# Ledger of designs, part 3: VHH binders against F-box/kelch-repeat protein At1g67480

Target 1, 376 residues: F-box/kelch-repeat protein At1g67480, of Arabidopsis thaliana (Mouse-ear cress) (q9cag8)
Amino acid sequence: MQAFALSGKKRIVNHGMCFSKGNLDLGSRLSENFMDDPLIPGLPDDVAKQCLALVPRARFPSMGSVCKKWRFVVQSKEFITVRRLAGMLEEWLYVLTMNAGGKDNRWEVMDCLGQKLSSLPPMPGPAKTGFKVVVVDGKLLVIAGCCMINGSLVASADVYQYDTCLNSWSRLADLEVARYDFACAEVNGHVYVVGGHGVDGESLSSAEVYDPETCTWTFIESLRRPRWGCFASAFNGKLYVMGGRSNFTIGNSKLLDVYNTQCGSWHGSKNGLTMVTAHVEVGKKLFCIDWKNHRKMSVFNAEDETWEVVALPLSGSSRAGFQFGKLSGKLLLFSSQEETGQCTLLYDPDASPGTQWKTSEIKLSGSCVCSVTITA

## First folded at step 7 (VHH; from c23 with S105G G106S Y107F)

Design d1
Fold by OpenDDE, look of step 7:
Structure d1 (fold): chain B 376 residues (1-376), chain A 120 residues (1-120)
Amino acid sequence: as target 1 above (376 residues)
Amino acid sequence: EVQLVESGGGLVQPGGSLRLSCAASGFTFSSYAMSWVRQAPGKGLEWVATISYSGSSTDYVDSVKGRFTISRDNAKKSLYLQMNSLRAEDTAVYYCARGEDEFYGSFDYRGQGTLVTVSS
């Protein structure tokens, strides 16, 4: 009768990193007194905002340093709207690159011409994998993921925000459930997180939504089944969850889960992709690379829910992984492997048949981990 | 050829129990999730339960949760549905189906079905 001693897995509550709760009370009520000062002396604030909106995007950090009120305006969603109306919006490409050693991840930024700008400040927190990146209201969010701590994989609930206008990182509210390898997308100004692996590596069916106005995560209806390794996209105010795996099937799921943000309910269809390694939305199309076919991309049209296949102009047997980017309505194809000499490819969906693919002059300093395009 | 053959249906009183069986052939049974679906008289096809390919995970429609148990024997290529606390509303033709719970009751293959009648 050998008593199998259930070795109590000591929850190593790693207490130590007191990230000082710098109450970046970003919700700090600017004291009523600060709002009473004119943005620009002698001008109505609306006119002053229009004047500020005419300044090039590269100067926004400097503008934010002028005074608290300028900083408040420049970081606001309203400012992007004013710039839009003024026709002053600039699209920049942000790329997380990894060096050959795999230890140094850096954010690179490029303008709409593909010219390299100054690098981002170091992202706070530990190096993670299995995280997702999304853009909301001109902000870059890096959400959750996992890291190796003392030989164990630890899921994170941490959320970091980069303000592209102020060139600064901040920490947002944590997810309700720590997770990695989940689906994430922005829909109508809200960020949705769906599925993934939890703290014990369990498969999650839970889903959360972040409201930037309240700075809070809330649970929504869970998936019918746990799902991990999936990705999400947004079309017409709906959240589409595709790819990944479940415990029910061998291999990747072909199920498409669709969340209606208005009624707060999930519905499913069979028209999903399996084993997607990279995806990007360009216009009304979703471009995907399937693991099974590295020489082709699948293109989803959300309007008619049809799929088309487009050949990649790749020569040779290279099992090289790819990541997508987008810039100025064009698709960018980055190599995920440091193969010296791979050029960034550009796909123009509006180009004539046979001329859609071109070589891009965009050169990364390392392998592409992920990319986002932010307009401000 | 893929074949699914259901058995075990019959007449049962309310509160009674019944066990359905499905014999599978013509495919690698252990590689597929399996499901039970039912069609009540005058109604559409309704999903009832799904079991993972390994049998480690199960899923049920809410109306049968706690009453029905789906199980499988991969060695015997058999699927089972234990139905307890049967209700009149459970009266239907029950079908064994290959695959996951697909939204809208579309399965690649299903059997001919077995009739379950719950009546006093």
Scores: ipSAE 0.035, ipTM 0.562, lowest interface PAE 3.2, mean pLDDT 85
Fold by ESMFold2, fold request of step 16:
Structure d1 (fold): chain B 376 residues (1-376), chain A 120 residues (1-120)
Amino acid sequence: as target 1 above (376 residues)
Amino acid sequence: EVQLVESGGGLVQPGGSLRLSCAASGFTFSSYAMSWVRQAPGKGLEWVATISYSGSSTDYVDSVKGRFTISRDNAKKSLYLQMNSLRAEDTAVYYCARGEDEFYGSFDYRGQGTLVTVSS
């Protein structure tokens, strides 16, 4: 009798050993056992969610510690919607600061009054530059970048997410292409990364999109030309990529690349900026600071794609760089260089022209590297 | 002020070759990407090729890839287009243009053009 030839190839699913960690496992009886329990005994779950929505945001880690079902609910997109309808949304400012004497970065969290709430635990791995931060579904993501490791520059594809319920960082799917100094923005619940530098320092034209529901990155149509040192903003389902440099021209062309997420295609124009050191979106407008002149903001109106200029209320010949934050529909202007003698400024774009600038009580413990605002 | 002057056009048989030249003046040539564009009889303007400011990167319309080569000499402020394996559909007035690509809008300057005619 001859021995049977055996297949050595494992299958992902049905009759073999389980290798799957997909959303189907969350739908299994094992994953759904905690979902069978009422959220609050004696209440329908819809009513229970409304009750939980009244709890102050500072208590979300405690709520997530009650059980797996509470953690799942507190982290859900539905919960944010319920809180919005109840008028309970809270806006918090997250600022990454750098120590004046060292190179250490830390995340600080503040409420709308500028009161320090807490600090996030340190991001995993070595300190990086050229990364981007973005908010999607009320969660903070830190994407890619590069660092020096043992004398070598190392581009990263790593993506980290801050988990509010565990007060810890976790790793998400890697980018398809390691990159730094790339453009990044969120459009309709998806995260886009575009261009930058790759592992060999090459200029990239590739772009990819992250779908939080599938937890995967997928390539989209590449840029017409490689681009790095650029940024992205989102308006009306479109991704606007501008600033930075290309191998084809040394900042002489104000190239604007626009990706229409509904059609899946790029179009271009010369209606952009090339040298932007800080930007922020408020409403339907994009506010930018030019590298060459820190005494003005260039303001892009996404509805008609026009530019205007707003003077900054700065005195003297300060060489300090600036970074933006936003809070309650207003801009915050942070000095990126310590000991400039400048305080944080607040700009209200809806106030009359003579009263748009005020000083802010918000004080950072170091230089602002970047900031995001998360409403939950 | 800005001047772009093309030369090297003429009549050529199918399968033949021509080399176009463009002399640039009135601007810092080495700071700009440069392009060749063409206009066939009775047709609109078509982008042909672009070369980066340093000459290190090039790009071509699909119909000319492998047959045409764009190059530049920044010391001589000159742009070139080597056209090989010419076809009847390459018949056009060829223009030297300053700029990256029609994808981002119109080129800001171009010359008066040089006629290339490919016919048996």
Scores: ipSAE 0.080, ipTM 0.561, lowest interface PAE 4.9, mean pLDDT 82
Fold by ESMFold2, fold request of step 16:
Structure d1 (fold): chain B 376 residues (1-376), chain A 120 residues (1-120)
Amino acid sequence: as target 1 above (376 residues)
Amino acid sequence: EVQLVESGGGLVQPGGSLRLSCAASGFTFSSYAMSWVRQAPGKGLEWVATISYSGSSTDYVDSVKGRFTISRDNAKKSLYLQMNSLRAEDTAVYYCARGEDEFYGSFDYRGQGTLVTVSS
């Protein structure tokens, strides 16, 4: 084993323990020495993790500030598993709202009852549109997009991550190709981005995958045809890409591109949708609102690749735009203009027919741009 | 009813040229990508070329790249295939079709076809 030093690490104090003569042995180990200290003095680490799993999620930033070992544990996948087994997982709804055309975005956070919680710190970097958000490993990623520079749209490759344990944003590796209005979804712990517009406004066929373990983006096989304004959903290890346009179509085609992550190849069919204004996965089904008809949802079942229709409970000739949220296995329907007191609607796909829709007490402070749920 | 009518086929010697035309009616021509497909004697349909709805992008099967040029005139609702440096293996019935390519499934609308024979 090569010699190892702790240079660059701050001294760690763990409940009165001093590390000046601790378990350092540069000649015998490759492990970081903060992992050798007890998590809680007087307790085995497995018991200590069970105790920490009982702490409310709102305290995660405080727990992460105790010492490096606590931060490591709270950020770990094992910690989420312990919390799940203890019945302590908390589901929070994150909604990005906007007060005016792209000038001010902020993340509003609510619990599963709609009770408002602390908002996130401001996103770093310039205000952008055409970006995508995704949750992977309990963390929120905000990927790419574009901004107006000198009268033209400029695509970004930037990727930012919100860490619930630190209550802070950090920058991840850039995409290989800057893009906006692209398709994005998580499949089995990896994040895929497909198509969109590039730096010169061209329609892209390129696609990339992010591996959180290596912290890198790599290319996968390109789409058969360039595609933008599209969206993606994941089912059973496959990435389903639908909707949008290219220089080959004007958005009147129901082309479906399916990437099998096990084989690394694309398959095509005409069993997709044209343009949509909103989509969300709930369970094993994909819910979509067609761009031409906002009075119904088209619902895709990936198990048999069939479509069905669910009417929206809208009175009169309403033409409001909608965005989806998801909470506790149920679908939220946000109006794009909620300032005038129109209620958020809730759809329970598992309720009896005729009782699936009801109103929700959730009120947003601005127009919904997008939303995610994060369980931790 | 969607109609596609091909013309311009005939007998030509190897190395020669032909220009195929397709007149479209019964749909908004400028909203669809268009393709040429061909069927050689005793064989199945083969995709040849596709052109985008605006005419700005094209794609070709490798065997015809550099020899064939697909084009369209949206004002005349017409699709064209300029075939140069013709070879015996280009002998086929050529069809114009509405759509991008066979990757997404069979073409639903095609014409009656025009025969191109390359021989002495």
Scores: ipSAE 0.095, ipTM 0.580, lowest interface PAE 4.7, mean pLDDT 82

## First folded at step 18 (VHH; from d1 with Y32W)

Design r6
Fold by OpenDDE, look of step 20:
Structure r6 (fold): chain B 376 residues (1-376), chain A 120 residues (1-120)
Amino acid sequence: as target 1 above (376 residues)
Amino acid sequence: EVQLVESGGGLVQPGGSLRLSCAASGFTFSSWAMSWVRQAPGKGLEWVATISYSGSSTDYVDSVKGRFTISRDNAKKSLYLQMNSLRAEDTAVYYCARGEDEFYGSFDYRGQGTLVTVSS
């Protein structure tokens, strides 16, 4: 009695999720008719905007829900300008945290006092690594990266934006070239993406710039040499690309590539750092943690292009990795180690020598992946 | 001690070809990018070409692109520069240098050089 084992071929019905191209024409031209209505009845729109600018930042989502015109105003770059002029700007810290399992990432938000606010809505798209985050016009951009699909690393061109005023995610235009482990920075309201690895793992020399006004990515002059694992910082209208690797030498590159946004050209020097695990800009200084030595940070002064070294106040032999945050002109050092209970270090660059280091009361729910500070 | 010894220079007519060689010693050749630089009479040092440590990547000054080819043999600890379609402006002392392209024309080590003269 030969038991015929019926191999039930489970037809994996590929439910083709027809992602309906919902034309999130979020460029919905406010119908001309909506623009004719006063922002606040009985007030000129300029005065009305000033009134709205006096509202606390935590209430912006509620303001955006009042009407389309209010939403339009609250999400606008102009609104941040009005708030600035009114002295109403609030600085918030956004931290992407990862749980101990490495599978659950969430954005935590803190106010200028380090008090935890409500978490962000879930970030759209797949979980990625090798992406970059940048702030432009009060918005958080999560740019490109890679994910593991069927055992292969797949580069992404996806760009997501979080509007901090409306508490909402949207998708922006894709990069021209999918990439991960690239350099990214905002310069004069534009977002620059430089180098990295492409879809086949190739080293990229290409660079792109995003214009928020046109909502488009465009190529700029390529790097002279492909490079990956680099980071970027912006000073005085220039883009500085440092760290990472190239195919030209064994090990990490010390090449500094500088892009002049006015003339649209690259120049290079050898005064860069090698692999940097964390970096943050505070004022006119760039603070970096080198991968070789986690007991010190390297500080770049963009005015004279000099480097200084600042020792971390670490006791013992523990190689603690850190990620940076910034709040109110001070550096925050978040431990990258899973050890629940490590204190956040605070460095005040303006404090007197010997008094720069303090402990912060800021506690994250997980390990810091990245952070951004957004003022609105 | 690091040593770089160039050879292969000489007199050539315009449109001619030369192959320069550099023998390296005193360091782990395969761990370093290598470069050719040149100094024309009355001019400063000019970068010409660089090759990666593995030989997988190359870079050239624009004036020699398509005419010159840098190559290396790591087993022989040798660097080469194939120069084709030579021009009068290519007349220079050519130096083998250790390292990748230096933006300011400074290399930690370079050879004594070999003279290339392109003349009718």
Scores: ipSAE 0.028, ipTM 0.480, lowest interface PAE 4.2, mean pLDDT 85
Fold by ESMFold2, look of step 20:
Structure r6 (fold): chain B 376 residues (1-376), chain A 120 residues (1-120)
Amino acid sequence: as target 1 above (376 residues)
Amino acid sequence: EVQLVESGGGLVQPGGSLRLSCAASGFTFSSWAMSWVRQAPGKGLEWVATISYSGSSTDYVDSVKGRFTISRDNAKKSLYLQMNSLRAEDTAVYYCARGEDEFYGSFDYRGQGTLVTVSS
């Protein structure tokens, strides 16, 4: 595979979000100068990037095949910014589904109208559980997790990136600590992972941050207590860690750990949640489906730090759980298990009362495991 | 009703030892993490140590690590704090607290505390 191939002559690790200028087999002088060549002859590079930004997103992989410089530009954070300023951003919904047999996961992709697009290349590495997904700089990261080996769960530190502009997977730097069932979120262009279980199943208090500019993971201040089975959301430069358990919390209040990325310290309170089956951030609000009651959402308002309840418009006796998708500032609710007669729901949190719920035409080929929305 | 009764405080020379006890009632003791907190004269409450519900995990504030040992006996519904190598700065009223430490908010239940005074 092109994204994962290594030359026996050179050690090149393709991180996708980072590009190392190096000597490939074309010769040092020529390879080192590819960034100095004009992107389009006769145009300054900033004008050329504006021209490339007008191309429909579906054509980006072919653009990345033109030359090394085009590939570098197409996969860059700058290119997403140029497309934004040009008004050319396209929003695509990516849903990881598990087929009816429960054996294979596949990424389904659809546009903002719900029209199906091609599927992603297979995820690299072994099949894992307890991993987390996050979007940063228009790229999908699949982080860590575990595999069952000889009756034991073996934690992974692997991090893989899917670059939507190149339609390819690559491997990023490993976590410092292998983990699964951890909390994960993006804050201001950085990716945070917190807690979980480690290589021998121990509950972790350690936390790490990934900087896409340096392509490295660095430890941050540890949690006060180990925590696993938790989730994270981000608001106003802070990382909110909720749910799950630690060795200290059996029979305790709902603990909330908040990391302030500006001062590098944790703050705690009892204004959190227990375990949930789904969560999503829309605007300044966090939407959660409680593990005990799938007929309502608990909604956290980050501005005043209060909780509200929103009932789901369910009729009948079905108790099917839901997973969230996000599209154009609205929530999609997919059944977490297939249930006849139940449609995908769409919730607009900003619509007038009485008009917030609709049925969505979006149909998945299997049960939703997780979803992300990527704009590029 | 939840009750926590501290005992074992007293006057001690620097370098001495004391063992504090807390008798618990009115709740399922073995299902809760337990903590010791203290209040020095003229200061606010300070978390000292926490022990998990089973006793398998402990945590301490840095100033007492290596000197204090928290323990519990779930059969007797009792919490203990062995304090060794005591210093003048350890002078405080010591309270036991159910399941939480100062980091996550105010303590839910405590008794009247037990005074420890370290003075030459």
Scores: ipSAE 0.018, ipTM 0.475, lowest interface PAE 5.8, mean pLDDT 81

## First folded at step 20 (VHH)

Design q1 (from r6 with R98T Y109S)
Fold by OpenDDE, look of step 23:
Formats: sequence, structure tokens, C-alpha cells
Structure q1 (fold): chain B 376 residues (1-376), chain A 120 residues (1-120)
Amino acid sequence: as target 1 above (376 residues)
Amino acid sequence: EVQLVESGGGLVQPGGSLRLSCAASGFTFSSWAMSWVRQAPGKGLEWVATISYSGSSTDYVDSVKGRFTISRDNAKKSLYLQMNSLRAEDTAVYYCATGEDEFYGSFDSRGQGTLVTVSS
């Protein structure tokens, strides 16, 4: 009767690099005292904001360096509104690129013409996969994901934010549940995270919402079934969750789950897509590349919940994967393959039939991992 | 053609037990999640339980949790529902259905059903 000694697996508390708490508090410790100073001496603050709104976006970092109050204003959601009213909004494309060796990931930023402006500072934390990127209030968020540690996949709850005005990364509140390969979208200024794999690789049904005002994650109603590998998009104040897999199905699910943010409830349909390798929202349409067929994109219309198919202008037998970008209401298709010299494709949904496809002059420094477009 | 034939229904007293069976034919049984649904007199169709294609995962409506057990035998192409601690509110026609728990009570195929009556 040999007593099998259950060897207590010492939880190696990975001493995560204590990024010194010092620089993260810079946003919250804006002493209330600077708010009493005029934004621009001799001007009312509303007029001063209008003046600042006329400054080109490329100069935002310089503006943020003038004083604490300027930094506060330029970082504010209100400032984007003032710029909108002034007709000064600029759309920039942010692209995460991977070099040919797969070891160097960097964010690049391009202007509205697709001209490379610069590289972003390195994102904090380990290199991850299965993360999602989203834009909220003019900020880039990189959410959760997983990394290989000592041969094991480790899920993350980490959330990082890039501020274009400060040209810096910060860490936001962690997710309640660490996860990877989940669905994520912004809806009405809130960030929703749905499903995925958890810390043990289990499928998750839990969903969370982030409120930028309170800087907190909260659980919402869970999915009826756990789903991983799903993706999300937002239309008309609703969250659409599509694709993915569950333990109840062989293969990929075609279920479409719709979350009504007003009612706080889910509605389901069978009119979804299976797994997609890329997706992007442009206007009221969702463009998707199916994992089984990279020669076409599927277009979802949220108004009637219908799907259309658009063929990609690809010549030959190339199984090239694509990632999406968007700029000025047009779709960009980036090759995910390292083949040096593949042209970026541009799709104009408003162009006349037969003329929608063009070659773009946009060139990336590497393969596209993901992209976001930020208007500010 | 998908065929589902339910059996095992009957009259039972409150607190009693029944075991329902469903014989499946006309499709690859082992490739499909299977569900039990029920319809009480004068009510709509209600989802009861679902089992994954492999049988590794199960799910239940809250009202039957801890009382009902869904199981399957893929070799016999059979689905089962063990019902314990039956209540009057469990009175319904029970149907075997193909497909995933559609989050909102729609199922692709179902049998003719078997009547379960729980009465003193």
C-alpha cells in the first residue's frame, strides 16, 4: 500500500519584473493644484483649448511637454471632441510588425497618407500571442494574451495602454480573469472582453467590461457556452461575438452572439462565421478573412445581419495569409508572410464595381501582426 | 434522414425517478452534440440538458441541476436522461434533439417525444 507522496508542485512565483510603480502614477498624481492655472495666460480655458486643437497631431508630444495642464488637456477625451468640432482630426495607422526572424516585434505609426512617421517605444511586458488590440478614447490598448514560460503556456491578465500624446506606454488594471484567444471590442467607450482560454487552457464563458472612467473591469453576463478563438465587433451600440470553438462542437462554431449593452443581455443567432484570421470594422460593415479560404473575404452587414463574399484579387496558388488595416474608409490588406515585396492591397468599398481593388504604396518594415487606426 | 426515437416516459410520483432513452439513426451520432428539451402543457419548448459529441462535457438548465444526468453511448447511438427527484413542474413531453445548445431554445432535429407525468 505505497503512499504516493503528492509532490507539492512549488508554484514558482515568477518574480515579475517590478516595473517601478513610479512612472505609472504620473497620470493619477496630477496634483489638483495645476488645474487652477490658466491653460494659456490671458485666455479663457475654452478658447485656449480651441487654440491647442489647431495644432497638428504630430506635435502632441511637444504640447504635452509644455506643462501638466497642457498634458492633461491633450490627453483628454474632450480634446478629441474639440478637434472634431474644429475639423482637425487626423487618422493615423498603428501597425505591429514582426521581422523576418520573428524575434523583433515593433509598433509603427503611419499618417493618413500611409507614410511612416515613426516607431513606437517598446511595449512593456513579454512577447505575447493570443492578445487583442482595441482603441478607446484615442488610446491603444493591448489586452491579455499568453506567453510560453518554461515550456508551458501562461495566460495573462495584463493590459497596456499607449498614449499618443505622451508617446508612452502605461499599464492599466488587470483583467479579472487572465485569458488568451478571446473576443474583444470597444462599444460606446467601454472595452468588452469575451470568452477565450483561461490559465489552465480551459474554455471560458466569462465576459468583462472595462470602464475607462473608473479604470475598472467588471463581469457582465456570461456566454451560454464557453468559446475560444472568437472575435468581436461593435455596431449600433451592440457587441457582436462570432466564430470560435467550444467543447460541445466538432470544429468551429457559426454562432453569432449579440450583447445588448443597454439591456445587459445576450441574444444568439446561427448566422455567424467560423474562425477568421483577420477582421476589421469599417463603417457599418465587418470585413473578415476566413481561416479556410484566404482568397475571399466575408462581409457582414450589421443592419440586416447578412453576409456577402468578396473575392481577393490574388493571382496564382499562393496561400498567403492577410491582416487587415483601415485608413480613410478604405481597407488595407497586409501579407502575413515574410515574402519581401508583396504589395499592400487596398479595397475601397465605395468605389464602383470592378474598381474596388488597388495596390497601395504602404510598406511595412515586416509582417503585419495586427493594426489599429486611431483618430485624434 | 435524421431519426430520433424517445422512450422511457411514464407516470411517476413526486420524488421518483425515470430514465429516458433516445435511439438515433440517419446521421453520424458521435459527431454531434445532443440535447434533451421538454415542453410542458401550455408552455413553450424548454432546453433541459446538452452533452458534447464525445460526452466529455455536459450542461443543464438550472432547475434540473443535481437531479438530472445526461449521458450518451456513441457505439449504441443512444442518448439518455436520468431523472431523479422528479417534481410536478417536470411534467412535460421530453424530446431528444440534435445540435448544440442553441443559446435560446432552437434545435435542428427532434423526435416525437416521450411523455413524463409527475403526479401524486
Scores: ipSAE 0.027, ipTM 0.465, lowest interface PAE 3.9, mean pLDDT 84
Fold by ESMFold2, look of step 23:
Structure q1 (fold): chain B 376 residues (1-376), chain A 120 residues (1-120)
Amino acid sequence: as target 1 above (376 residues)
Amino acid sequence: EVQLVESGGGLVQPGGSLRLSCAASGFTFSSWAMSWVRQAPGKGLEWVATISYSGSSTDYVDSVKGRFTISRDNAKKSLYLQMNSLRAEDTAVYYCATGEDEFYGSFDSRGQGTLVTVSS
């Protein structure tokens, strides 16, 4: 597209460049010019958005390819709101699987019925481990981790975003501190990362928050003690960090660090878990599988900060562990150490006692590494 | 059975020094972080200092930073607190404790304590 000169002023058409507040020229940005055209000729834009909201989610990438204005609309928070009001939201399950050779990861996608849809495009950048995944604004973030470069383990600060509406990956701002084996969760539209190992393998106490509106990471108050191999969950505007170790202890630690995002401070207690192999949030509860005992779930109720135990429906000979998925307010348990005959379990926390467990027909092409559920 | 025995308390004038000791038994001392906590007369427990299992990391409550030094000798299964520039507000029963520090709540195990009185 050819730049235009205005009488007495120069127009800048570079995407993403900003002027100071006192010198804004809104007509100089390319995105502003296409926003003046109607979405659908002959319709008011509000009506056109309602029509677009009725399109099945699987067709969103095609819609984003029509023109820049349609792409902008499909990516917007307003569009998700319009779809919600129209009753058109669709819930999809995204599962990262590892093949039998242990070298290749793929994201598999399933609908609410468990039917396999498509695979994601390959993630950009080097293969990595020790990363975390989180969902914010209907997008999947893959955060940091480490990779092997020339036989050396290298911590990453990279952040990649998958936009499910456009079926594409993009790169976001780097973390301030490269880290792996850290805690990560979303709280009220912001993404928090806490602790882990840094570039030199040191245990970290630092924490950062990502604001999607400014596209920046900033430090928050550090943990009182460094922590690694930990995990995080979010409830009622608070970030709960537990599990893992620090250089202050070798033994079991039940430390629970809680960050209140409203006042910006940490509180600690001995009401946590030590190490877990899997965790997932459903409703106001956190479900965990202990590292050494895969025959039960420990369940944290964030409302009163109490724990309870739910036994898994396993025979006395089965010792397979699990990784979690969630779908429609229910837990999926995928085997993390597979034996022949081990099936995927489904747990409904809201069902009557004695009827909460079922076998799921969902099949994965490999071992589950992690999963997320995205509604769009 | 975890046993922690504190010693080295006593009466000292303001500005003076004391060194507290804690003898540990009944567990693998070199595998545990160790802490000092104190209880002033008529008050609740206050965390004072923590040292990592190897001795490589330390942490202190603000009121004692620069005055108190926590240390350990894993071969002797002993924990120490060197207290310098003592103040009247440091008067308390001092306890040796094993386990992780929490901002609130109890430690995993502690001894019977040793009394430090700062008065003239």
Scores: ipSAE 0.000, ipTM 0.281, lowest interface PAE 10.4, mean pLDDT 79

